# Designs tried in a protein design chat: VH-VL binders against Small ribosomal subunit protein uS13 (rpsM). Part 37

Target 1, 118 residues: Small ribosomal subunit protein uS13 (rpsM), of Carsonella ruddii (q05fk2)
Amino acid sequence: MNINICGVLISKKKNIVFGLTKIYGIGYSMSLKICSKIENFKNKKFKDLTNEEKAKIENFINKINVENNLKTIIKENFKKKLNLNSYKSLRHKKKLPCRGQRTKTNAKTRKKMNHEII
Key: E = the ipSAE of ESMFold2; O = the ipSAE of OpenDDE; V2 = 0.75 times the mean of E and O plus 0.25 times the DockQ between their complexes.

## First folded at step 17 (VH-VL; framework fv_oberotatug)

Design j4 (from z6 with heavy chain Q112D H113Y; at its last look DockQ between E and O 0.32; V2 from the best seeds 0.00; counts 0 for: pae E 6.1 > 2)
Fold by ESMFold2, look of step 17:
Structure j4 (fold): chain C 118 residues (1-118), chain A 124 residues (1-124), chain B 107 residues (1-107)
Amino acid sequence: as target 1 above (118 residues)
Amino acid sequence: EVQLVESGGGLVKPGGSLRLSCAASGFTFSDAWMSWVRQAPGKGLEWVGRIKSETDGGTTYYAAPVQGRFTISRDDSKNTLYLQMNSLKTEDTAVYYCTTGYDTGWPYDYFDYWGQGTLVTVSS
Amino acid sequence: DVQMTQSPSSLSASVGDRVTITCRASQSIRSYLSWYQQRPGKAPNLLIYKASSLQSGVPSRFSGSGSGTDFTLTISTLQPEDFATYYCQQSYRYPWTFGQGTKVEIK
């Protein structure tokens, strides 16, 4: 059974630290930082989260996405200044997980999602 | 075709006990979180408590007025939800509804299926 | 506990009227708000979940809006079957709580 975190479906039986690494741009160390804001996070699975705790996680992920977008903009502006001295330039954009990721939730998936952690 | 059918309501004196049952069909009962909601005559809806599915830990949560007096349990082999009500008070007089959010999004926090209710009357 | 206050407690309306019911939470519940309809002598039915999402099979004349603390249920063109009592319910924090109800009566 899955839950939807910022548009990513994650098994609700997964530990929250490991499960958040399924979100693009979130590695293990970042997942630990996110989850550390949740009481007793080391033993929690997604099925144990309340709506308040889910909201905290999603808010933190959205904050990280804003910070990453700012860092990308700064790097692109810096590359623009450097490339004034060359006649060739390549550009790549990084994907922003939460803002560009939505999945359709079907009725069976909705039926099995949890929000209570007590 | 989801159905929830409550039974076991009736008349009881203060301090007495009753056990309500809710027979479920038309969905995978073992995956569902189940709740009890009550409605005193002429009054609004009040959430009594819920029980998680066994796969999600099977734990219960109760509203304060019933804590320690009511016990929610489930038998997945019979597709049946139970409410054991002990030390009943006149203020427990209500229609008791069995509810689930089986066809809802996550979290299981709204009730898209309701039984028709069973009346519990606590009176001397 | 999060207290849910509906207004008005009752109202009288005619078929074809636009009806608006409000629900106020004592603290922010974000969008974790649902609306139910209860016809006389019947069990409640879900109308709206997550503040504004219409439940399958519910007529499009029903709509929900709001976030945070202030929420509204609107019936754009009241029909004879809409004379009922309406409840809001929050699911942001335990215990889950309902509003006191709004009875919509025929004039």
Scores: ipSAE 0.082, ipTM 0.671, lowest interface PAE 6.1, mean pLDDT 81
Fold by OpenDDE, look of step 17:
Structure j4 (fold): chain C 118 residues (1-118), chain A 124 residues (1-124), chain B 107 residues (1-107)
Amino acid sequence: as target 1 above (118 residues)
Amino acid sequence: EVQLVESGGGLVKPGGSLRLSCAASGFTFSDAWMSWVRQAPGKGLEWVGRIKSETDGGTTYYAAPVQGRFTISRDDSKNTLYLQMNSLKTEDTAVYYCTTGYDTGWPYDYFDYWGQGTLVTVSS
Amino acid sequence: DVQMTQSPSSLSASVGDRVTITCRASQSIRSYLSWYQQRPGKAPNLLIYKASSLQSGVPSRFSGSGSGTDFTLTISTLQPEDFATYYCQQSYRYPWTFGQGTKVEIK
């Protein structure tokens, strides 16, 4: 069974520190920071959380950019780069590597990638 | 259909003991967190206590007025919730309801379903 | 403990009226609030959970709003079957606590 944390379903059996990393934009470091507000957080699982503790976690998460918000920000930033008349922009538009990588044999992934980093 | 049926209520003297039962059906009882809520005659609702599922540790929580006197337990094999009431006081007189938050899903923070209640009267 | 205070304790209304009941928590309970309806001689029924989510089977004339400390239950158009006592309940912190109730009576 899953618990909903700010719109993301996480198994209630998971450790809260590791489980929060399932949220896009929350890595291990950020997860530790969030969970540090919870008593005995290192060995605590989601099933053991009180509503108050859950609320503390959610309150913190709601103050940072995660999931779709973060994806949107990244996407917008990328679009800004594409709109520039720069070498990097031209390479992105052509679906080619931007850092001088070999294109004959090692650019297959980049060539297939759409203008979506997310 | 979800059904909760309380039983075991009756008249008891102060200092006495009584055990209430709640027979559950229509849902996976073993997964559900269960609660007792009581209502004194002509008064409001009062939360009595709660028990988690066994898979979630079976932890119990109690209201201060009943702490140390009341014990909530469950028998998943019988789909039955219990409330053992010891050292009963006159202020414990109330209709006792068995409740579950099954429809709202885990962690069952709300009381979706209620039994009909059973009356406990503590009087000399 | 979190104290829940409902207002008013009782009100008189007519069929078709808009009715608003408020519930105030002594401290923030986020959105962990539910509303129950209890008709005379019956067990309570859940109306609203998580402050604003309508329970399945409950008429759309019922709505809940609020967060933190102040919450409201609204009946847009009062029906004859809506004359009852309403309770708010917080599940944010143990012990769980109910408001004292609001009795909606016929005018």
Scores: ipSAE 0.674, ipTM 0.866, lowest interface PAE 0.8, mean pLDDT 93
ESMFold2 (binder alone), look of step 17: mean pLDDT 89; pTM 0.921

Design j5 (from y2 with heavy chain T104R; at its last look DockQ between E and O 0.03; V2 from the best seeds 0.00; counts 0 for: pae E 9.5 > 2, placed apart)
Fold by OpenDDE, look of step 17:
Structure j5 (fold): chain C 118 residues (1-118), chain A 124 residues (1-124), chain B 107 residues (1-107)
Amino acid sequence: as target 1 above (118 residues)
Amino acid sequence: EVQLVESGGGLVKPGGSLRLSCAASGFTFSDAWMSWVRQAPGKGLEWVGRIKSETDGGTTYYAAPVQGRFTISRDDSKNTLYLQMNSLKTEDTAVYYCTTGYDRGYTYDYFQHWGQGTLVTVSS
Amino acid sequence: DVQMTQSPSSLSASVGDRVTITCRASQSIRSYLSWYQQRPGKAPNLLIYKASSLQSGVPSRFSGSGSGTDFTLTISTLQPEDFATYYCQQSYRYPWTFGQGTKVEIK
């Protein structure tokens, strides 16, 4: 059985700290911060959450950028970067490494990657 | 520093009533659950009850021996926890401790902080 | 209700001894077990929480272990100030319950 946390389905059997990391934009550190106001949060599973505790989690998450909102922000920031007249911008436009990496042999991933779709 | 100071203890006859208070300081009282734990003279510790924070619904829980007779309440504006004891019995004689699991902005389900306790004696 | 049973009820030990106290729950309480120390005439102090986590400020000679139903508090090297009564407490289910206590006395 799953619980819906701000649009993301998480198994109720999961620990709340680890389970919240399923949400894009929430890592372990942020998850700890979110859960810190919940009693015995490190040992608590989603199935043991009260409605009030769930609300606290959701209220916090609603104040930060996660999932599609965060992805959009990242995408927009990348577009802005591409429009700059910098070495890095030029390398990105050419789908080449930006930090002086060898391009003769070890740039296959970068050459194929389209960051705009991330 | 977290401080809990109990008051209101004293001598009361069986069937009487008494109200204990716990003055809290050194932390955000409104964010913390509070509990009462008692200890009869020469005996072990006994959990009496718990009240959650208002944000967690303010729910109260009681031990069976005091259920229906004791009421736990709180006044967040005064940083004070209360224990209203009605229909007191001789077996209610104990030192009553105010406790909480608040720690530097976090809440835990163990008794991290204790007051010094107040003695309640129920005797004819 | 979850019944907490401590063993032994009392023990005699000398300074420098290794002391072990056990706490058994009538049903699984997972890791929702805490240990407290109470000196005569004083309020209890938290020693261990979540079965094995040492409370801040508590000497490292104290340690806790166990999960489910069986738990242990260990004092590696008993000090004079450690002569006291120790209690285990479960917070897994209501009502919260304490063990009957273990009094550590001077041999």
Scores: ipSAE 0.011, ipTM 0.640, lowest interface PAE 9.4, mean pLDDT 91
Fold by ESMFold2, look of step 17:
Structure j5 (fold): chain C 118 residues (1-118), chain A 124 residues (1-124), chain B 107 residues (1-107)
Amino acid sequence: as target 1 above (118 residues)
Amino acid sequence: EVQLVESGGGLVKPGGSLRLSCAASGFTFSDAWMSWVRQAPGKGLEWVGRIKSETDGGTTYYAAPVQGRFTISRDDSKNTLYLQMNSLKTEDTAVYYCTTGYDRGYTYDYFQHWGQGTLVTVSS
Amino acid sequence: DVQMTQSPSSLSASVGDRVTITCRASQSIRSYLSWYQQRPGKAPNLLIYKASSLQSGVPSRFSGSGSGTDFTLTISTLQPEDFATYYCQQSYRYPWTFGQGTKVEIK
């Protein structure tokens, strides 16, 4: 009943947009961006994904993590310009996406899930 | 299995142009972000820039010394990365490497695969 | 830009020696650092990514450590094939930059 996405077990019954938010560092807005690459994503559940669509989702998550460096730099520049309090940014370890990765979103945290795919 | 083979290097005069090619095999090139890295003779490595896959927008980023003079492009039907170099300067003399952090379906910010390099010499 | 400074620029060592190479970033790059080995006339090869993770197929005598601004590559027991130039690279901020290199020579 479960599917493994980037090392996170997610119920196959869940809508793909909502289910991806279980992955550390992925909020609803980010999940929408990822899923928008999938045809008919609005009504799709994980049970409806093809292997190709699953691979697309996992690769896009990995690409987002690669770009986190730029996002972190932008957020740090934003802090300097506005003198804001501590500002939590999306961060991760550089390995396989979601496997061994930990990040925090603005004032929220999610636990890392480390279920490596072979 | 992954192979990257650069070609098109040679001798050019300052102000001239040259186009480098990188033939890729052993991975899904159309999904990969690709980079150029150069190394002046007897010197260290310098990142030149990168191009994203077309599905990620195909955008480029260049190091400042080459911005406006060099253009990275790709032809996914030929599995080939290109570097168009215009307004060449003597400081552009280097071995140019084709590189990627794309491996086993994932994109990384470090380079697992390198070509052998092609030498570009810019001199009068 | 983030400047990467390696130390030493060159060192002389014997087979069996423990070798350490340091890399300093001009600003924090957290753990977004990789190490490459380049033998003369050859392309670079990835050794270490994320400061301390060993690339597949790289011998366990290689290790990396550090975070923030100060990083170290260690070769625990130098082998004949390890005589090469080593580069660190940061991937925290574009443009991605390399250190100037450390040449490890036969003593």
Scores: ipSAE 0.011, ipTM 0.625, lowest interface PAE 9.5, mean pLDDT 81
ESMFold2 (binder alone), look of step 17: mean pLDDT 94; pTM 0.959

Design j6 (from y2 with heavy chain G101D, light chain S31R; at its last look DockQ between E and O 0.06; V2 from the best seeds 0.00; counts 0 for: pae O 12.7 > 2, placed apart)
Fold by OpenDDE, look of step 17:
Structure j6 (fold): chain C 118 residues (1-118), chain A 124 residues (1-124), chain B 107 residues (1-107)
Amino acid sequence: as target 1 above (118 residues)
Amino acid sequence: EVQLVESGGGLVKPGGSLRLSCAASGFTFSDAWMSWVRQAPGKGLEWVGRIKSETDGGTTYYAAPVQGRFTISRDDSKNTLYLQMNSLKTEDTAVYYCTTDYDTGYTYDYFQHWGQGTLVTVSS
Amino acid sequence: DVQMTQSPSSLSASVGDRVTITCRASQSIRRYLSWYQQRPGKAPNLLIYKASSLQSGVPSRFSGSGSGTDFTLTISTLQPEDFATYYCQQSYRYPWTFGQGTKVEIK
C-alpha cells in the first residue's frame, strides 16, 4: 500500500529517508533534514509513521518548492536566462555548450535539446 | 463524539476462555490503530496488545504475559475490536480498556481515547 | 523490555501547590512518553503525549518535559480535581510499558 505525501505516492514499505527522495526537489540531504525531525528516523518506514509525524513531514515539504512548483520555477528561471545579454544566454539560444566544452564530438546531447518547449 | 464501549467481561474459571468486544463510534474505525490495556484491582496499568489498521497491514503486538493466549482482532465492517482470551489465569483478572489512536485532524499520538472498561474476573 | 520508574509513588499536596512527578526509563525512549491521569473508578485520560505535547482539552497547568530517559510532569497550580493517580507510558519499543503510578493525595 502507498502513502500520499504532498501528492506523491510512496510505498509504505519504504524507509522514510529514501522514500522521500521520490519527490522531485527532495534529495537525500534534504530528506535527512526533513526526517531529522522524526524520532528514530533512520530505520523508520512509512508504515510506522504516526499521523503527527506525517503532518510534520508534510508541513516541512509545503514550505519548500517541490514537484510542479519547482519545475515551473526552473522553467521560468531558464527563460529569464535566455533573455539576458550574456555569453551563456547566447550559447543556450544556439543550443551549444556554455562552459567551454568541445562542440565537435562532445555536444550532441546539448545540440539536440529542445529549449523552446521550456 | 468518539465513543468506545467494551463488553463481554464477567466471571470465568482458570483455564477458561472469554471474548471481549469494543464497539467504536464517532470516528473512522478502519483507519484507527487499536489497543487493549488492563488494570488489575488496585494496581497500575498494563499494556496488553495493539493492532494496526488493515491498510497498514493489520499487524498485532502483545505483551509477554498474554502472548500465545490472547488474540486481538478487528471487524471493520462492524466497527468492533475484539480480544480473545484463552487459557485464562487468575492474574488476568482486571478491568480491560479499549483504546484508539485516532486522528482528530490536528495532532495524533497513542492512546488518545479510552473506553470505560469491562471487568474480567478469573476465579476458581 | 523498557522499565518505567515513577517518583514518587505517592505525594501529598495542597490546592495551589506546584507538583512535579518524574518518570525514568531504563533506556532511551526518545520522546515517546505519555502521561495519563486516572481518577478513582474512572478510565485513564491522556494528558501529555510525545513528552511535552498537551492533549486537547487538558488545562494548561499541566506540562511535560524531558527526552531520552528522564521525564517530568508538572502541575503548576494544583486544583481539587487534580487529586488522582498519574501514569507515564513509553511507546518507543514493544512491549509498551507503564510506570507504577504516582498517587497525588490531599495534604
Scores: ipSAE 0.000, ipTM 0.600, lowest interface PAE 12.7, mean pLDDT 89
Fold by ESMFold2, look of step 17:
Structure j6 (fold): chain C 118 residues (1-118), chain A 124 residues (1-124), chain B 107 residues (1-107)
Amino acid sequence: as target 1 above (118 residues)
Amino acid sequence: EVQLVESGGGLVKPGGSLRLSCAASGFTFSDAWMSWVRQAPGKGLEWVGRIKSETDGGTTYYAAPVQGRFTISRDDSKNTLYLQMNSLKTEDTAVYYCTTDYDTGYTYDYFQHWGQGTLVTVSS
Amino acid sequence: DVQMTQSPSSLSASVGDRVTITCRASQSIRRYLSWYQQRPGKAPNLLIYKASSLQSGVPSRFSGSGSGTDFTLTISTLQPEDFATYYCQQSYRYPWTFGQGTKVEIK
């Protein structure tokens, strides 16, 4: 069946180099870099990974994600410095209509008798 | 529910051979990794080796003291795990437990189910 | 091989006591650690997996913690049925190895 790598389910029968490309942001070249830490990686499938080897792969992927976030932040900060005038960009949150939501009113109606007064 | 029942233990002389069996029920045996763990009388637990499920390649791994002398095999049609023990030594005297983790989709291997054990005594 | 060292080797405690048992790995095993209980004359039973996850049916007085090299098993309120030997086990790197055991004796 499947193995979970950083939240992505991948068939255990897949070669680790090609299988890692199923993860967002990881292409063939990056997968090769990640897998190069694994002994005999070229012919290794996920079913052959030890817990130690899985941890190495996940640690590398996590480091890449942290570096990418830092690079993005640095780019945004640098871009802001180049623009001497301050400006604000508003992004609308995308809201989807709720098709399945229906408001049900649970009302309990009690019969009351009123006496008329003369 | 889940049951593991070892059998085949007994008295053997050094240099002899013995075959242990573990009858499994209550889970999908063919999906499970299976291990043997032993415990010398009055001593701690020692992992002997394991066999992966067929879907994970069916490969074996052995602890150094038994490498080359012990063979783990499985017969999924009979839901049975085997331990063939050859060239037995007095230090192989122990209770032998059959164990399983039948969820191999996770990288956190642990021994979820244990048999009652079978005693192997190796003495002159 | 990863050596697993438990401390203490044995202890004596009263019903109701808080008991802690430690397990140290000779190298980082991340959180690939499990705890087992073995009552006299019985097979071991799994208590804790993934360092801190409680196995189904295990009383909540048992808890596990730690990562890397240092791990603890805690029994918050010792009960008479907790007289047993406790083992830690790593599954990070082959060969899988156990600690030497901690015998808990109830006075």
Scores: ipSAE 0.026, ipTM 0.657, lowest interface PAE 7.1, mean pLDDT 81
ESMFold2 (binder alone), look of step 17: mean pLDDT 91; pTM 0.939

Design j7 (from z6 with heavy chain Y61R, light chain Y94T; at its last look DockQ between E and O 0.03; V2 from the best seeds 0.00; counts 0 for: pae E 10.7 > 2, placed apart)
Fold by OpenDDE, look of step 17:
Parts: sequence; C-alpha cells; structure tokens
Structure j7 (fold): chain C 118 residues (1-118), chain A 124 residues (1-124), chain B 107 residues (1-107)
Amino acid sequence: as target 1 above (118 residues)
Amino acid sequence: EVQLVESGGGLVKPGGSLRLSCAASGFTFSDAWMSWVRQAPGKGLEWVGRIKSETDGGTTRYAAPVQGRFTISRDDSKNTLYLQMNSLKTEDTAVYYCTTGYDTGWPYDYFQHWGQGTLVTVSS
Amino acid sequence: DVQMTQSPSSLSASVGDRVTITCRASQSIRSYLSWYQQRPGKAPNLLIYKASSLQSGVPSRFSGSGSGTDFTLTISTLQPEDFATYYCQQSYRTPWTFGQGTKVEIK
C-alpha cells in the first residue's frame, strides 16, 4: 500500500529521503532538508513514520511550491517569456532550439516538443 | 461490507485470564491495522492497543493500564484478531470493541469500522 | 500523553437546533482528530476524520473544523436520531486518547 504525502502516493516501503523525490519540485537536496528533523531519517522508511513525523514532513512541503503549483508557476513564467517577442520567444514558437544549435540534423527532440502553453 | 465480530467475553475472577477474538470480513485483513477499544459500563471510550499489518512490521502498542498484561495478536490466515488478557483486574470490566481504519488508508489511525463488542466482567 | 477535553459534558437541545461541541487537546495534534457518535447500546460510529473530513454515509448536517488544539463538531440542524453521545479522539501520538464525551439530550 501507498502513503499519501501532500497528494502524492508513495510506496510506504520506500526510504523517506528517496521517496519524497517522487514529488515534483522536491529533489534529493530538498528531501534531505525536509527529513533532517526526523530521527534516524537516512535509513527510515515511510512505513516506520509516526503521525508526528509525517506531519513534520507535510508541514514543510506545504510551505514550498510543489506539483501542480510549481507546474503552474513554470507555465506562467514560460508564457511571459513567449510574450516578449525576443529571439528566444520566436524560436520557442517555432519549436526550434534557442541557443544556436544545429537544426538540420540535431534538433529532432525540440522540433517534436509541444509545450501546450500556446 | 466490512464486518467485525467479537467473541470470547464473559465473567472472570480477578487475576484470571481471558482471550478475545475478532473475526474480520469484507476487506483485506492482512493489510489493515487493527485496534481494541473498550468502554466500561456507563463510561467513555478507552483505547486499549493496536497491531500493525505484517507488511508494516506487525508491531503492537498498548495503553499504559494494560501494558504488560494484555497482548494483541493476529492470524491473517484466519482473518482473526486476538486480545489475550492476563492478570485481569476489576477495572478491566468493559465492553471490548474490535476496530479498524481500513478505508482511511495508511496509517489506519481512525476507527472507521467497529464490531458489536463483547462484554468482559471481572468480579470476585 | 495527550489529554482531550470536550465541552460541554452534556447539553439539551431541540430538534432543528444548531449544536456545537468543542474538543481541546493538551498539545497540538495538528489535524489528527476524529469525531464519533454513539447511540445507547450501540457501537460508536465515525462521523469526521482528519478534523474536517466527513465519513462516507454521514449526513451533511455534520461538520468538523479546527486545527492544532481546538476543534469543533457542528450539527447544523439537529435530528431525532442525533440524540447520542459524541466523542473526539486524537491519533497524533500514542497512546491514542478520547475525550470524555458529550451527551446530547432532548430538551
């Protein structure tokens, strides 16, 4: 079974440090910061968490932008960038690389990428 | 439908022993944390103890008044929860309920489902 | 241990009344608070979990609020079947503890 941490399902068998990285916006470094307040956190699994410890984790996460909130922020920032009518904006609109990369042979991934922002 | 059926209650003398059983059905018993809650006649509810699922370590915790005297165990193959009560005291007289928070998800710390209860009377 | 104190211990109300029961924890329990209803001769039933989440099948006239140390159960419009004893319970720390109960009686 899974444990729900701020709306994200994580296997309770996972280490808490590694498991928290499943949350969009939480990397290993941030996970370590979050878990640092938990005793023996490095080897602790979610199944071993007390409600108090879970609450500590959730309280921290609720103070930062993760998941949909973070995605929204990124999307909004990208929209702002597109509206600047800069060279980079034009390249993004055309689904082309923005940093002078070769487009004849080495831009397949970028050309296929759809940001779903426009 | 989730069902919990307690049995084993009865009259016992102080210092005696009694074993309660709770037959569970309607859910995956092996995944659920189980608890015992008791209620003395005309009194409030009192948590007795809980046992985790085997996957979560199968560990038990008890309320202070019953610590060292009561033992909670489970047989997942029989979908049965047990409460072994030793060295019983008059103050242990109560209706004993089997409970689970299965539908609330991990860590199952709410008592979402209750049995009908079984009466334990400790009297000389 | 976390002590749970309910207020009032008993109250009298009429059908149709708004009823409010409070529960105070001796220390912060965040949102790990549940409310139960127990009718005479019956097992308790879960009403609210996680302070404000309504249990499936429970009428919408029941609501819970609060966080930290102070919690409230509200019955917006009391019905005849609501005359019972209500308990709060914290699950933040073991041992899990109940309030002493609030008996809602007919006025």
Scores: ipSAE 0.238, ipTM 0.781, lowest interface PAE 2.4, mean pLDDT 92
Fold by ESMFold2, look of step 17:
Structure j7 (fold): chain C 118 residues (1-118), chain A 124 residues (1-124), chain B 107 residues (1-107)
Amino acid sequence: as target 1 above (118 residues)
Amino acid sequence: EVQLVESGGGLVKPGGSLRLSCAASGFTFSDAWMSWVRQAPGKGLEWVGRIKSETDGGTTRYAAPVQGRFTISRDDSKNTLYLQMNSLKTEDTAVYYCTTGYDTGWPYDYFQHWGQGTLVTVSS
Amino acid sequence: DVQMTQSPSSLSASVGDRVTITCRASQSIRSYLSWYQQRPGKAPNLLIYKASSLQSGVPSRFSGSGSGTDFTLTISTLQPEDFATYYCQQSYRTPWTFGQGTKVEIK
């Protein structure tokens, strides 16, 4: 049986820390930080999450992914013209709250940034 | 029971400085993102700035009118949020609210909890 | 910066009326919109987050809708305690701007 987290199907038997890494932009370090806000997170699998905990995890990931998507759109295919602390937002056709593909490319850089540009 | 209590407001001359404090209780302050919002008498709400939790990077952002003059800081050991206001202008006259989007251990960027506010008057 | 424009700036309505307040963003903010109520002499309180999610303890006569640039707060059956000023706020990009407010007067 699977659970849908931000459009990604994850086995309910999987530990929440490892399972969240299947989501694009969420690496192990970021998954640990998200999950550390949950009581007894090291003992929890997705089947053990309450609906409230699931919703809160998704909300947090959506916020992070908006930042990642904006950086990618602005910088065209990972050129990262504005990867230093002066990001500009631009309107583009696609501003998804979550990406389905699990790739850990940009999650770590969010933590080094001193500025929030969605 | 979440409580936010602002203090440090008062009357100050243009060009002066003032430091506001917000004492927090009833939640894990060190996990929360904290914001300041102000409201000039008879006017609408204006976001002043926010500071993230240390675990989320501890970064600050400010509205343009206060950038470079105001500094938001936090002391997690005292559960206290601060706003240092320098080079005050008459336009800074407002009630200043301490706010947070903190629900059951999750920081949020919408404001579930508000203090009662503290009045800052930059006279004339 | 994202500018938020509310309409109307004020309105007067009777108990039981359906009231609709709109909020328009200068660019897409997806669903990163919240609604606040401020009663006279009080601090604001949260009504709606994420465009349409009702905050715990808020009566079900309040609802929110919209995404992108156009958002609506609806009070299905206005009550005397709903006399207040209502604000929308976007949290998509800093600065997290508010609308200018809508004053609802009960007659």
Scores: ipSAE 0.000, ipTM 0.593, lowest interface PAE 10.7, mean pLDDT 79
ESMFold2 (binder alone), look of step 17: mean pLDDT 91; pTM 0.937

